# VHH binders against Probable 3',5'-cyclic phosphodiesterase pde-3 (pde-3), part 20

Target 1, 352 residues: Probable 3',5'-cyclic phosphodiesterase pde-3 (pde-3), of Caenorhabditis elegans (q8i0p7r281to632)
Amino acid sequence: RYDTRELDTDPDLAETAVWSFPIFQMSRKHPQTILSRLTYNIFQQAELFRIFKVSPIKFFNFFHALEKGYWEIPYHNRIHAADVLHGCYYLSAHPVRSTFLTPKTPDSVLTPPHPHHQHSSIMSQLSTLELMALFTAAAMHDYDHPGRTNAFLVQVEDKKAILYNDRSVLENHHAAESWKLLNKPENHFIENLDPAEMKRFRYLVLEYILATDLKQHFEIIMTFTERLTEIDVQVETDRLLIGKLLIKMADINSPTKPYGLHRQWTDRICEEFYEQGDDERRRGLPITPYMDRGDAQVAKLQDSFIAHVVSPLATAMNECGLLPILPGLDTSELIINMEHNHRKWKEQIELE
Below, E stands for the ipSAE of ESMFold2; O stands for the ipSAE of OpenDDE; V2 stands for 0.75 times the mean of E and O plus 0.25 times the DockQ between their complexes.

## First folded at step 9 (VHH; framework vhh_rezetamig_d1)

Design j3 (from g1 with S56T; at its last look DockQ between E and O 0.78; V2 from the best seeds 0.00; counts 0 for: pae E 10.7 > 2)
Fold by ESMFold2, look of step 9:
Formats: structure tokens, sequence, C-alpha cells
Structure j3 (fold): chain B 352 residues (1-352), chain A 123 residues (1-123)
């Protein structure tokens, strides 16, 4: 299917280290393999094939099958999965200024200030098993998404909503179906994990995928904020919490991208919403706010999404130094872009 | 291979509405990855972006033309169209329909374009 030598030298994949990675350009070049190619590149960068003795054949069997199971819908497709995976890689790979990730010196009266200081990446603080779980979960996290919300599935009594008792319906579905796909012998690229590693990997993957349910959004942010001064990277549950922040930020990243990328994602999510609204109309249901294609409210949707969802998470991460800051900038590119994009939407509302 | 073909009147009187249709063949207009756009080139001048439409009806127009432009789509016929109202001689141009994508800086790019059709606005 794939030539690993070609993938190892693909110059387009050399751009994975930038936040504005040209995901749509890459997807047009590789419309059916963007997720598999990106996952391979990231696994190589983190040395996961070597460390866990991952079979390349089973790896590509799984990720190719996973990629094909994403629907051809405007937003929740394989491009989104690849975009979230890229976000998890970017946010974990770059040095951050957080003090709880930086080596702590013993209490001292040392003067002058230490002349040497080394910033750590989140990747350097997570175990390699935790990294593999995070990147795998990112690729899996929306598997078999039908382009409808949890609330819609509950309202229409979809079989998934019945099965999961209305709780994290889609996220449970993504986790269960992608895990079932992974367990097929031809796809089982984690076959060389020992039993303890297997239990830990499964637990982490499930926790990361379930964390993407926005019903858990503020609880996760508050838990992190309340624990911030006590975060200890030697504690597994604190590392898990940090990983949850990464996949959540990556999952809702669009307002933190340059405007061109943000606009493309916005058009796609709006269209998927309008497809749900059309379905609601056909069923004689009330049309969900922002999902009526005959009454477009894009600027209001984006203003609300940024103000109430994206900004609380991004700001919490930025204030404790968990967002990468490029050389020459005083703050994270994510914050700069988000404030720019938010201002643009607020100006659009004023013109209405 | 994807092909786009413009059709419509080549002569329009001042103050009337210019109307063009683009027929898409060799591919589907129902693309989640692309927009369907109109551009024009006045005699001796560069290309001017008019606007685009997503297959579901969502439009974005050049602000300088916004008050006069309507772009629409008919997915059952695999077509999209342009209407430009209240035309003047300044609207004389070769009009092209095109498939469009937008880069990270927000600039439109066209990978397939029609042959173009000259529309003359004259009394």
Amino acid sequence: as target 1 above (352 residues)
Amino acid sequence: QLQLQESGPGLVKPSETLSLTCTVSGGSIRSTDYYWGWIRQPPGKGLEWIGHIYYTGTTYYNPSLENRVTISVDTSKNQFSLKLSSVTAADTAVYYCAREWIDTEGWPHFDYRGQGTLVTVSS
C-alpha cells in the first residue's frame, strides 16, 4: 500500500512542526491516505515503531481501515481526524514555558539568576506509551461519525443513543468501533505490548476519546485549574489530565489557526450543521439553533464558540505556559490567531 | 477530466442584468473540498475575483461587487450561475467560471477554469 522510504522523505510532511500545517493542500494530494500518512510520520518522529516494535504492515492495515471508516461529510471526516492528530503532535513536540515541566532547583538564595535554563516539551514528560495512546486516540476520536450531534441522536432515539443510555453517545461509539477495528488480527499493531502496557494503553485511549465530549469541557478545565499549583508530572493522573488538554485543544483548534484555515473549517462545520437542520425539518422537529441554512448565523455561532468554548481552554493553557511560543513572539500563535479571528467575527456582527 | 463551460448572452445593455451559467462535467459539483467561483478579466486588465458558492448555497462575494452579485447553484443539473445587476460598460470582460480552493492566507486559487465567455455591455 505504502512505501515507507517514500514517506520518510516526503517534503510536504516536513511541515508538521508548524501550526499552520497545510492540511487541506495535503488532503487534496492524498485524499484517501492523508490520515495514514500523517500518523506514520508522527509515529516515526516519536520513534514509536522502534520502541514498541510496531509491525508496519499491521500499522498501515489498521490506519488505512480506520481512515476509510470516516464518512464523506463536510467536517467530521478523515481530514479532521488528521488535523486533530497534527494538533496533538504540534502541542506536545515544542518546548513550553510551564514551570511544572521545567526542572526545579532546590530552594536557594542563589544570586545572580541562573544563566542556563532549558524548556521542556510536553512530549518529553509523557511516557512513550502515553504518547502512542494520545496519537492513536486522536486518529480514532471521530471514527464513524455520522455528521449529527449527540443531542440529535438522543432526540431521534438512534440505536447508538439507546445503547449508550444518552451518555457520550458518539464518543463511546467512536471508541468502541475503532477499538473493535484495532483488535482484528491483521490490524493489531500493538500486539507486542505486554499485558500491563495493553491495559494502560486501552485505558488511556478510552480516556482521551471520551474527553472530546464537549459535555465534559468545563469540568476538565476546572479540574486542571484547581490542581494547577499541585500538578506533578511524576503522577500518572496528572499526565493524563495534561494529555486531555492537548486532545481537546487540538479538537477545537480552528479559531486558533490563521484566518484562511479557520474560514475553511467554519464553512465545513456550518454545512454539516445545515445538513442536520435539513434532517430535522424533514422529521418535523424544531431546527437546532445555528443549523438552519435559510437563516445563516455564522458570525454569531463563531463568536459564541470562541467566547464560551475555545477561549476558556486556550487561555487556561496559555496562562500556565502550556502553549508553545515561537521564537520572536511574546505569546502563543494560537492566542494571537484566536484574538484576531474573534475580532473579525465580532466586527461582522456589528455590520448586521 | 473535470471540465467547466460558460454559457449565456454575449451582449448586455447598460442597466440590465448579466446572467451566465457554468456547466460542470467530468466531476460532481457536490464537493466538500471546493468552492465554485466566477472571475472576470476586463480588456487589457488583470483578473478580478467576483465571488464563489459552496454546493449547498452558501456564498461569498467580492465586497466591491457585493450589492450587484448573485451566485446560485443547481446541484440537480450540476450547474452554478452568476447574475450581475445594473451593468455598465466597466463590466465588459471575459467571464470565467472555475473550481476554487483557498489557501492559509485566505487567497483563492483555481485549479480548473472554463474557456471564458466575452460579455460586452453596450448600447
Scores: ipSAE 0.000, ipTM 0.468, lowest interface PAE 10.7, mean pLDDT 88
Fold by OpenDDE, look of step 9:
Structure j3 (fold): chain B 352 residues (1-352), chain A 123 residues (1-123)
Amino acid sequence: as target 1 above (352 residues)
Amino acid sequence: QLQLQESGPGLVKPSETLSLTCTVSGGSIRSTDYYWGWIRQPPGKGLEWIGHIYYTGTTYYNPSLENRVTISVDTSKNQFSLKLSSVTAADTAVYYCAREWIDTEGWPHFDYRGQGTLVTVSS
């Protein structure tokens, strides 16, 4: 089913190192296998196949089964999962100006990192198991998403909401169902992990998936900010926190992408929101803001989303040097794109 | 196989509104992957992108034409339409409807288009 030679020579996959990864182009070429193909490439780059003796057969079985379990809905589909995975890889693989890598000497705590400090990647600071967990979690994080929000599911007393007691309903669902899928013998690509590694792997995957719940968005940012001066990459909990920031940033990365990508994601998410609005209407429920197809407010939606959700996280990460800055640039591409896109939406609002 | 067909009057008077409809067959306009656009080619000139619409109704127009162009979509009929107001002789062209995708930078590309219809602006 999969030709690894073909995958290794895929020109689209060669671009995984760029933030402007042509995710939709790849999707059009490989509408059913974009996630498994991208995951393979990332695992290869991180040498995870070798390190953990991952069976290619079981690997492809799992990730293909996983991507097949994503619904054909406008936004929370396998393309989104692949995009989040790519985001996690990009953010982890590129060198960053992290202050966390400088040994805390009493005199250095107050001194901004010297410009001559060697930039290290987050990937170099995480264990290989942590990386595998992060990438796997990224692929899993929206598995079997119904295209409705947690709030909607709770409101209509969906069976998932009942099962998970109205707490992170979707994220719990994604994690639970994707893990069940992974535990099938034919999909169990982690079979060569020792029991301790397997337990840790599961723990990390769950933590990362659950971190994508926007309800925890500000709490996680706050926790990170409060610990900023004490963060030590030698500490597991701090590495976990960093991983959470990565997957969160990746999950909401659309405004930080080039305009062509951003607008497509915007059009897709709006349709999905409108579908929820339609359901709300049919059920006689109040229509959630920005989800009324008859009153489209796309620019306002994006303005609000960027200002109140994306920008706070991106800014926090940027200030602590967790966002990659390409050679020759003074600012992260993520920030440049976000500001550009945000300005466009503001201009649109002024015209309306 | 996806097919697009333009329809509308071939003659429009100056200052009037050019109106065209594109009928899509062999596929649904309700696609998340593509936009539905209009392109024109004036005599002796190159192709000019007019604008496109997402099936949700979100439109994107060429800035040079933005004030005169309206694109709409009717998903129930699997059609989308172009209106160009205040036409002049400069708007004489072969008009094409197309299925479009956009690259990472936002530039439109088309993979399918209609046969085109000549619209002449003349008194």
Scores: ipSAE 0.898, ipTM 0.956, lowest interface PAE 0.5, mean pLDDT 95
ESMFold2 (binder alone), look of step 9: mean pLDDT 88; pTM 0.882

Design j4 (from g1 with H52D; at its last look DockQ between E and O 0.89; V2 from the best seeds 0.83)
Fold by OpenDDE, look of step 11:
Structure j4 (fold): chain B 352 residues (1-352), chain A 123 residues (1-123)
Amino acid sequence: as target 1 above (352 residues)
Amino acid sequence: QLQLQESGPGLVKPSETLSLTCTVSGGSIRSTDYYWGWIRQPPGKGLEWIGDIYYSGTTYYNPSLENRVTISVDTSKNQFSLKLSSVTAADTAVYYCAREWIDTEGWPHFDYRGQGTLVTVSS
């Protein structure tokens, strides 16, 4: 079903090291296999197949089954999952100016970073098991998403909301159902992990998926900020926290992408919101803000989202040196793009 | 096979509003992957992008025309339309509707286009 030779020579997959990864181009070429293809490439690059003796057959069985379980909805589909996976890979693989590795010399705040500061990647600081868990969690994090918010599901007393007691309903659902899928014998690509590794793997995957709940967004940022001076990459809990930041940033990365990608993600999420609004209307419920098709406020939505959700996380990560900076740039591409995109939306608001 | 067809008057008086409709057949406008755009080519000049619309109704316009352009979509009829107000002789052109995909930088690319319709602005 999969030709690994073809995958190894795919020109689109060769671009995984670029933040402007052509995710939609790849989706148009491979509308049914974009997630499994990208996951394969990332696992290969991280040597996870070799390290954990991963069966290619079970690997493809699982991730293909996983991507098939994503709905054909505008935003929370397999393309989004692939985009989040790519984001996790990019943010982990590239060298960063981590302040955590800089010896706290009192004068280090004033001394221009010595050109010889050896930039290390987050990937180099995480264990291979942690990496595999992060990438797997990224692929899983929105599995079987219905295109409705947690608030909507709670409001209509959806079966999922009842099952999970109105707490992180979608995230619990994604985690539980994707894990059930993974536990099928034909999909169990982690079969060669020892029992301790398996338990740890599961723990990490769950923590990462649950961290994508926006209700925890500010709490996670605050926790990170409060621990900033004490963060030690040798401590497992701190590595977990860093991993949570990565998947969270990846999950909301649209404003940090080039405009062409950001534009398309914006239109897709708006359409999905409108579909919820339509559903709310049909049910006689109040329409959630920004979800009324008849009163589209795209620019205001994006302005608010960037200002209050994306920027706080991006800024926190940037200040601690967790965002990659390409050679020749003084600022992270993520920040540059975010500022540019945000400015465009503000300009549009002024015209309206 | 996807087909696009422009329709509307070929003659418009100065200061009036140019109105065109594009009918899409062989595929649905309700596509998450594409935009629906208008372009024009004045006599002896190159192609000019006017604007496009997502099937949800979000519009993007050429800044040079933004104050005069309105693009709308009717998903029930599988159509989208162009209105250009306050026309002058400079708006005389062959007008095309097209399906667009957007690259990473935000530039429109056209994979399907109508045959085009000449619209002349004259008294």
Scores: ipSAE 0.917, ipTM 0.965, lowest interface PAE 0.5, mean pLDDT 95
Fold by ESMFold2, look of step 9:
Structure j4 (fold): chain B 352 residues (1-352), chain A 123 residues (1-123)
Amino acid sequence: as target 1 above (352 residues)
Amino acid sequence: QLQLQESGPGLVKPSETLSLTCTVSGGSIRSTDYYWGWIRQPPGKGLEWIGDIYYSGTTYYNPSLENRVTISVDTSKNQFSLKLSSVTAADTAVYYCAREWIDTEGWPHFDYRGQGTLVTVSS
């Protein structure tokens, strides 16, 4: 069991609300416990232990077991899980400028409009159950990831691809295996939820994890864009959609981080890709684009990823005011970093 | 524990290529958490970062040197190498290989380095 006094006073964890949180430095200090330490800190800041009467013993049993089940591979490891969890916390915790998060004028003439709008955080608009589900799902979302893509698993007829009929193979695997782990009595930190809360919590966790399948990326963005003028935070399905945007942005956050973090994530995903390409070569399969270590195309990969995947989501969220803007900045730090990093990759392509 | 050892010629003629190899022992060069870098200390002032490499082969170079520098890695030999072309007397320095970690802004920090090897560029 962890000593919660040590965790409550850890100065490195006290600044989890900073986008440039030094996740790699923290993981080097706590290589086997970074996820459980971060999850504890975030649950404490959101008061989830008090609100849901969470057993610290069962909490640590679960998150430590979850953490140990991540593989020692370059990218899809426990550090990535912690990074996505941090991203969900950061994006939910800061005030945002979105109009649809501002309460509508009441239907009574007795309550005048306030003289100025207070910017709300997404965290203040989600229920505490929805927050616990989001943070728990972030920690779970890549559990037992083998460092291979869904397409690869389908092509080689992996057991998981057969089981899930080629549909969101890894994401279903992550959700099923992490839920089985949670259901063990010694790990069941949600034991005090009432039946309605339990049903809702499970539904939300599954929806958040499944949303991380990049095959659903543009569908989720388009669904949000089409509903934007009709979004109502009093509607559960609209809050769910917002939560999906948070975990998706957190999952692909690397280009929106300061260069030092982005560079490290890039080098890690490239090596994991090359390991798949090596496996493809050994099997006599065509090597997937960008996964051939003998023909490195890192800058082209990153340019394409930013332009076609990250920027569409980040821009959609920015245009409707869902990205935090820190005091002293004109725009979101995420956009500033993304444009900086994208420019560096485009310049590298020009030199090649 | 972890040790880094530079090797290579100590004398290089102007306009030729400086070539050094770093052998890593007591640990694997296939480290997900660290980079492998070259730094030098020329006569005059402080350490100058030359560049680094991730074990996948991805390189990052000091912009002032990038048109002359090549860093490579051979994971099967647990080694990484430096080539600096078209050298001049200004390239005379003690050259170190090092293990690096990278901060959030991208600055390298060295926690292990070799003893260093003097390379003199002289006609």
Scores: ipSAE 0.714, ipTM 0.890, lowest interface PAE 1.5, mean pLDDT 91
ESMFold2 (binder alone), look of step 9: mean pLDDT 86; pTM 0.864
OpenDDE, look of step 9: ipSAE 0.914; ipTM 0.963
ESMFold2, look of step 11: ipSAE 0.714; ipTM 0.897
ESMFold2 (binder alone), look of step 11: mean pLDDT 86; pTM 0.862

Design j5 (from g1 with E105K; at its last look DockQ between E and O 0.01; V2 from the best seeds 0.00; counts 0 for: pae E 15.3 > 2, off the site)
Fold by OpenDDE, look of step 9:
Structure j5 (fold): chain B 352 residues (1-352), chain A 123 residues (1-123)
Amino acid sequence: as target 1 above (352 residues)
Amino acid sequence: QLQLQESGPGLVKPSETLSLTCTVSGGSIRSTDYYWGWIRQPPGKGLEWIGHIYYSGTTYYNPSLENRVTISVDTSKNQFSLKLSSVTAADTAVYYCAREWIDTKGWPHFDYRGQGTLVTVSS
């Protein structure tokens, strides 16, 4: 089913180190296996197969089953999961200016990082188990997504909303169902973890998935900001917090991508929103803002999303030196793209 | 196999509106992966991209034509259409409808296109 030699020579997978990863090109070539292929590459890059003695058979069984469980909907599909996974990898693997890597001496707390400080990657600061959990969580985070918001599910008293008491309904669903899938013997690629590792792995995966709930978006940012001066990568809770920021940034990364990618994601998410709006209409419910197909406001939607959701997180991370900056650049590619894309939407609004 | 076919009048008078329809067969316009576009080739000139539409109705146009171009989609008929207003002799061309994909930079590419239809602008 999978040829690892082919995967190792896939020209698309060779580009995993770039932020402008051609996710849709890969999807067109591999519409049914984009997630499992990308996950394989990332696990190989991080040496997770070797470190945790991961069975390739069970690995592919799981991640293929996982990607098959994503619906064929416009946005929250296996391509999105793969994109989030890629984002987590990119953000963790590249060197960052983070001051967290410098042992805090009483004198160093007040001194801006010296320009000669060696940049280290977040990946180098996380344990291999934490990395495996992060990447796995990224792949899982929207498993079996119905293409409707938590608010919608709550409004219509969906069975999932009832089950999870209207609290992070989708995220709980994704986590629970994907974990059930992982626990199948044929999919259990974590079988060689010891009981303590397995428990920790599960804990981390759940924390990361649940962190993708936008209801927690500002709280997580605030927590990070408040702890900024005390953040210590030697502390597990701080590493967890950093991991949460990564997966969150990855989950909402569309505006930070090159325009060609950003516009495609925009078109997809709008269609999915319109589908919800259609359902709301059919049910006699008020149509959620920006979800009315008959009153498309794409530019306003993106302007708002970038200004109030993406920019706050990206800026917070950037200020703390958690966003990669490529050699020769003074600013993170994420920020450059975000500003560019946001400007385009503002211009569009002015024309309307 | 996906097929696209242009239809519409081959002759349009100056200042009138050129109207073409593309009928898609062998596949659905309700594709999340592709856009549906129009391109043209004037006599002796290269291909010019006119614009495209996503099946949700979102449109993108060539800035040089934006004020005169309207692209629409009818998913129920598996069709999409082009209107070009205020035509002149410069709009004489072979018009093609195409299935398009977008690269990371935002450039349109096409993998399928119709046979093309000649539209002549003449009094």
Scores: ipSAE 0.909, ipTM 0.961, lowest interface PAE 0.5, mean pLDDT 95
Fold by ESMFold2, look of step 9:
Structure j5 (fold): chain B 352 residues (1-352), chain A 123 residues (1-123)
Amino acid sequence: as target 1 above (352 residues)
Amino acid sequence: QLQLQESGPGLVKPSETLSLTCTVSGGSIRSTDYYWGWIRQPPGKGLEWIGHIYYSGTTYYNPSLENRVTISVDTSKNQFSLKLSSVTAADTAVYYCAREWIDTKGWPHFDYRGQGTLVTVSS
């Protein structure tokens, strides 16, 4: 129940075009509404209200309810959801150098062909339905996260682990509960999709949310790498694969941010880990590695995370030209930040 | 009770192939929730991730080493192995095998690691 005139003119929301979007400053300004405000702005910029005849009332009903369902925990909260949504928007909205996204036509009949053709954005290659599904999935992707790992939930026989038979427990939970919330009549902002569009939208949202399970991380990178020479953006499954890369990169983006933002996210995930370790201690369970607040190993955790998870994805995307590149540089700001941050963590390890 | 144990030669001549095996006991290498990895620590340096393997045979390697690395799995022996070809003195390090657990979004970790074995590259 927002005043759309206020949201349409908010100059702070104009900062969505930069990778270093000040998410924590924005969240302090709008602590209960950061996700719904950002989602509204992005839907407006992509013209999704007009194209799909989205009810603003049902839109805000849904995203307000979704935002309230994120827990007040250090990392997996509504600020993280908004950060991932921003990442999906940023990565999709800017021109990229990938040749399979670039039109191979001359500029005009009166001008000689350029050595490099017009650069396209990923957004321009996705259908508007696929784009709405990506942004909606980003907002949903950690809904009702309890601040505990899948392994912990399995070990303590949590009801979610029992329901999903120990398989992708959290990711299935996020998808199922957020979809149930969307389907409540007062929240059903996609009511004007026809039946085929509805089935496609649901399929895409589920695929994007489930892709955030890091168990699939290397399979997705490998599938993309193996298909590079065969990628055809007119094929729906190839567009889905590209969208999965976007939400995955956005989900693990912290090491690719300037160090100040990266450090803030690092402090938050460590505190959430330590809260699990405290719970494990109270239950008489072995404390999970990196989750013992009495034996902090932050630099080793971050070195491992960057080298093992973030760098393989970011490098694969950068080498095929899928990351935005600032004018005058041959390398993405994401790569520059990641290498800088990784070096700082490795230096701290050497001091230990 | 899960234990990982490295085995293999501690001395390798330059240009030859370093070969190590990790034996897993107290648990099964066949798992949908784990990867089986190799890491190393050169003298006075930090840990370097070499690569990992899923029990089905799917691998991913550190790009800086991928031309020289092969990781394999033998589920019948509950083992996985590392081969690093064309070694030089820079490959002298303590080598560890590890179980990698990534079951929540964003944060990998090794929950079990072997004791490590020093491999020295020297004539």
Scores: ipSAE 0.000, ipTM 0.251, lowest interface PAE 15.3, mean pLDDT 85
ESMFold2 (binder alone), look of step 9: mean pLDDT 88; pTM 0.880

## First folded at step 11 (VHH; framework vhh_rezetamig_d1)

Design m1 (from j4 with T104V; at its last look DockQ between E and O 0.90; V2 from the best seeds 0.80)
Fold by ESMFold2, look of step 11:
Structure m1 (fold): chain B 352 residues (1-352), chain A 123 residues (1-123)
Amino acid sequence: as target 1 above (352 residues)
Amino acid sequence: QLQLQESGPGLVKPSETLSLTCTVSGGSIRSTDYYWGWIRQPPGKGLEWIGDIYYSGTTYYNPSLENRVTISVDTSKNQFSLKLSSVTAADTAVYYCAREWIDVEGWPHFDYRGQGTLVTVSS
């Protein structure tokens, strides 16, 4: 059980506004409730309980059950879910210098130019329903993850791969199972949404979760960059695209974190990869690249991941002003951290 | 109740390899949340971090020692070990094994430490 007065005044949760939120220290303090506690704090900050008349009882029933359904595996566990949720909150809540937060029309007497000091947050541009969907989707996005890749599940003809016809197998599984959990009457914290809101909420949650399939990564980035000059935050599909960027950046955030956090996420994903490689060996299958614990290639994996996956997204977001910039800095700390961590991996490769 | 216990020879000849084992009991070495580290304290001096290992086998070493240090883990025995090559009298110290958590900046913090074992480097 939870005491909302204790949660509302928890000084540890006050650090939620910091990119370097000490997620592992917090998880050690609250090993079975980190996701529920963080989700409550974020819902409270966005006033979602008040706006949508969310029952705290059903809220905690759902998020506790959701949290319990994450496996005790090194990476794709409840801590990762909480970390991605924190990332979505951080990236949406802080003022950004985005060029499309102002009117795109030419200057006129009736349409003043962008003020020198007017900085809006992405959160202020999204509807409250869209925010609730984004944060809920972040918490759900890896629910019941078995610590194996889509390619592995397809190769071994797992029941999930057969059901979803080899397409976004895990992401469809996460969405379907977490939605079934939400629909149980005791968990249904969205019960007070009207029918139109309910349909829209489901649509958004599914779009956000499915966007986390890395096979969609470059298409989503390309779609955004090609639309950049025409993007309009008054258009729902453009807001959805921005939300997809947020959950994707949060999902792959590790290289953009301070080294201590990045190191821990790296060691965790590598062990989970090695568990798959061990399973492949037991089955007489070829071991997937980077998943052989007897031939560790951590620096090469991280260099490739940063260069080909994380940097393209983070740089695209930074160049159009979508990343928060701390007071006293000229660029986002995400970029600073990513460049620092990337240099460390590249140096390690040269020594090897 | 988690306990860590160092074991190994207390006397090592110069230029040889110092070898210690840490046995973990009351908990599993296969912990996603913690690293397993080695620290030493030369007589009359402060503690020096040697390095650590994640149970996957990934290691991190003090740069001043990295040319001579090997840390390894045997999860089937719930043990991790230290090898320090080419020892000199300067390597005489009390050696501790420890459970370690890493802060956001990367600094190690030790919440369980063994009793320590004196290793003397002498002819």
Scores: ipSAE 0.616, ipTM 0.865, lowest interface PAE 1.8, mean pLDDT 91
Fold by OpenDDE, look of step 11:
Structure m1 (fold): chain B 352 residues (1-352), chain A 123 residues (1-123)
Amino acid sequence: as target 1 above (352 residues)
Amino acid sequence: QLQLQESGPGLVKPSETLSLTCTVSGGSIRSTDYYWGWIRQPPGKGLEWIGDIYYSGTTYYNPSLENRVTISVDTSKNQFSLKLSSVTAADTAVYYCAREWIDVEGWPHFDYRGQGTLVTVSS
């Protein structure tokens, strides 16, 4: 079903190292296999197949089944999952100016960063098991998403909301159902992990998926900020926290992308919101803000989202040196793009 | 096969509003992957992008025309329309509707286009 030779020579997959990864172009070429193809490439680059003796057959069985379980909805589909996976890979693989690795010499605050500060990647600081868990969680994090918010599901007393007691309903659902899928014998690509590794793997995957709940967004940022001076990459809990930041940043990365990508993600999420608004209307419920098709406020939505959700996380990560900076740039591409995109939306608001 | 067809008057008086409709056949406008755009080519000049619309109704316009352009979509009829107000002789052109995909940088690319319709602005 999959030709690994073809995958190894795919020119689109060769671009995984760039933040401006052409995710939609790839989706148009591979509308049914974008997630499994990208996951394969990332696993290969991280040598996860070799390290964990991953069966290619079970690997493709699982991730193809996983991507098939994503709905054909505008935003929370397999393309989004692939984009989040790519984001996790990019943010982990590239060298960063992590303040955590700089020996706390009292004078280090005043000494201009010695040009020779060896930039290390987050990937180099995480275990291979942690990496595999992060990438797997990224692929899973929105599995079987219905295109409705947690608030909507709670409001209409959806079966999922009842099952999970109105707490992180979607995230629990994604985690539980994707894990059930993984546990099928034909999909069990982690079969060669020892029992301790398996338990740890599951723990990490669950923590990462649950971290994508926006209700925890500010709490996670605050926790990170409070621990900033004490963060030690040798401590497992700190590595977990860093991993949570990565998947969260990846999950909301649209404003940090080039305008062409950001534009398309914006239109897709708005359409999905409008579909919820339509559903709310049909049910006689109040329409959620920004979800009324008849009163579209796209620019205001994006302005608010960037200012209150994306920027706080991006800024926190940037200040601690967790965002990659390309050679020749003084600022992270993510920040540059975010500022540019935000400015465009503000300009549009002024015209309205 | 996807087909696009422009329709509307070929003659418009100065200061009036140019109105065109594009009918899409062989595929649905309700596509998550594409935009629906208008372009024009004045006599002896190159192609000019006017604007486009997503099937949800979000519009993007050429800044040079933004104050005069309105693009709308009717998904029930599988159509989208162009209105250009306060027309002058400079608006005389062959007008095309097209399906667009957007590259990473935000530039429109056209994979399908109508045959075009000449609109002349004259008294």
Scores: ipSAE 0.917, ipTM 0.965, lowest interface PAE 0.5, mean pLDDT 95
ESMFold2 (binder alone), look of step 11: mean pLDDT 86; pTM 0.859

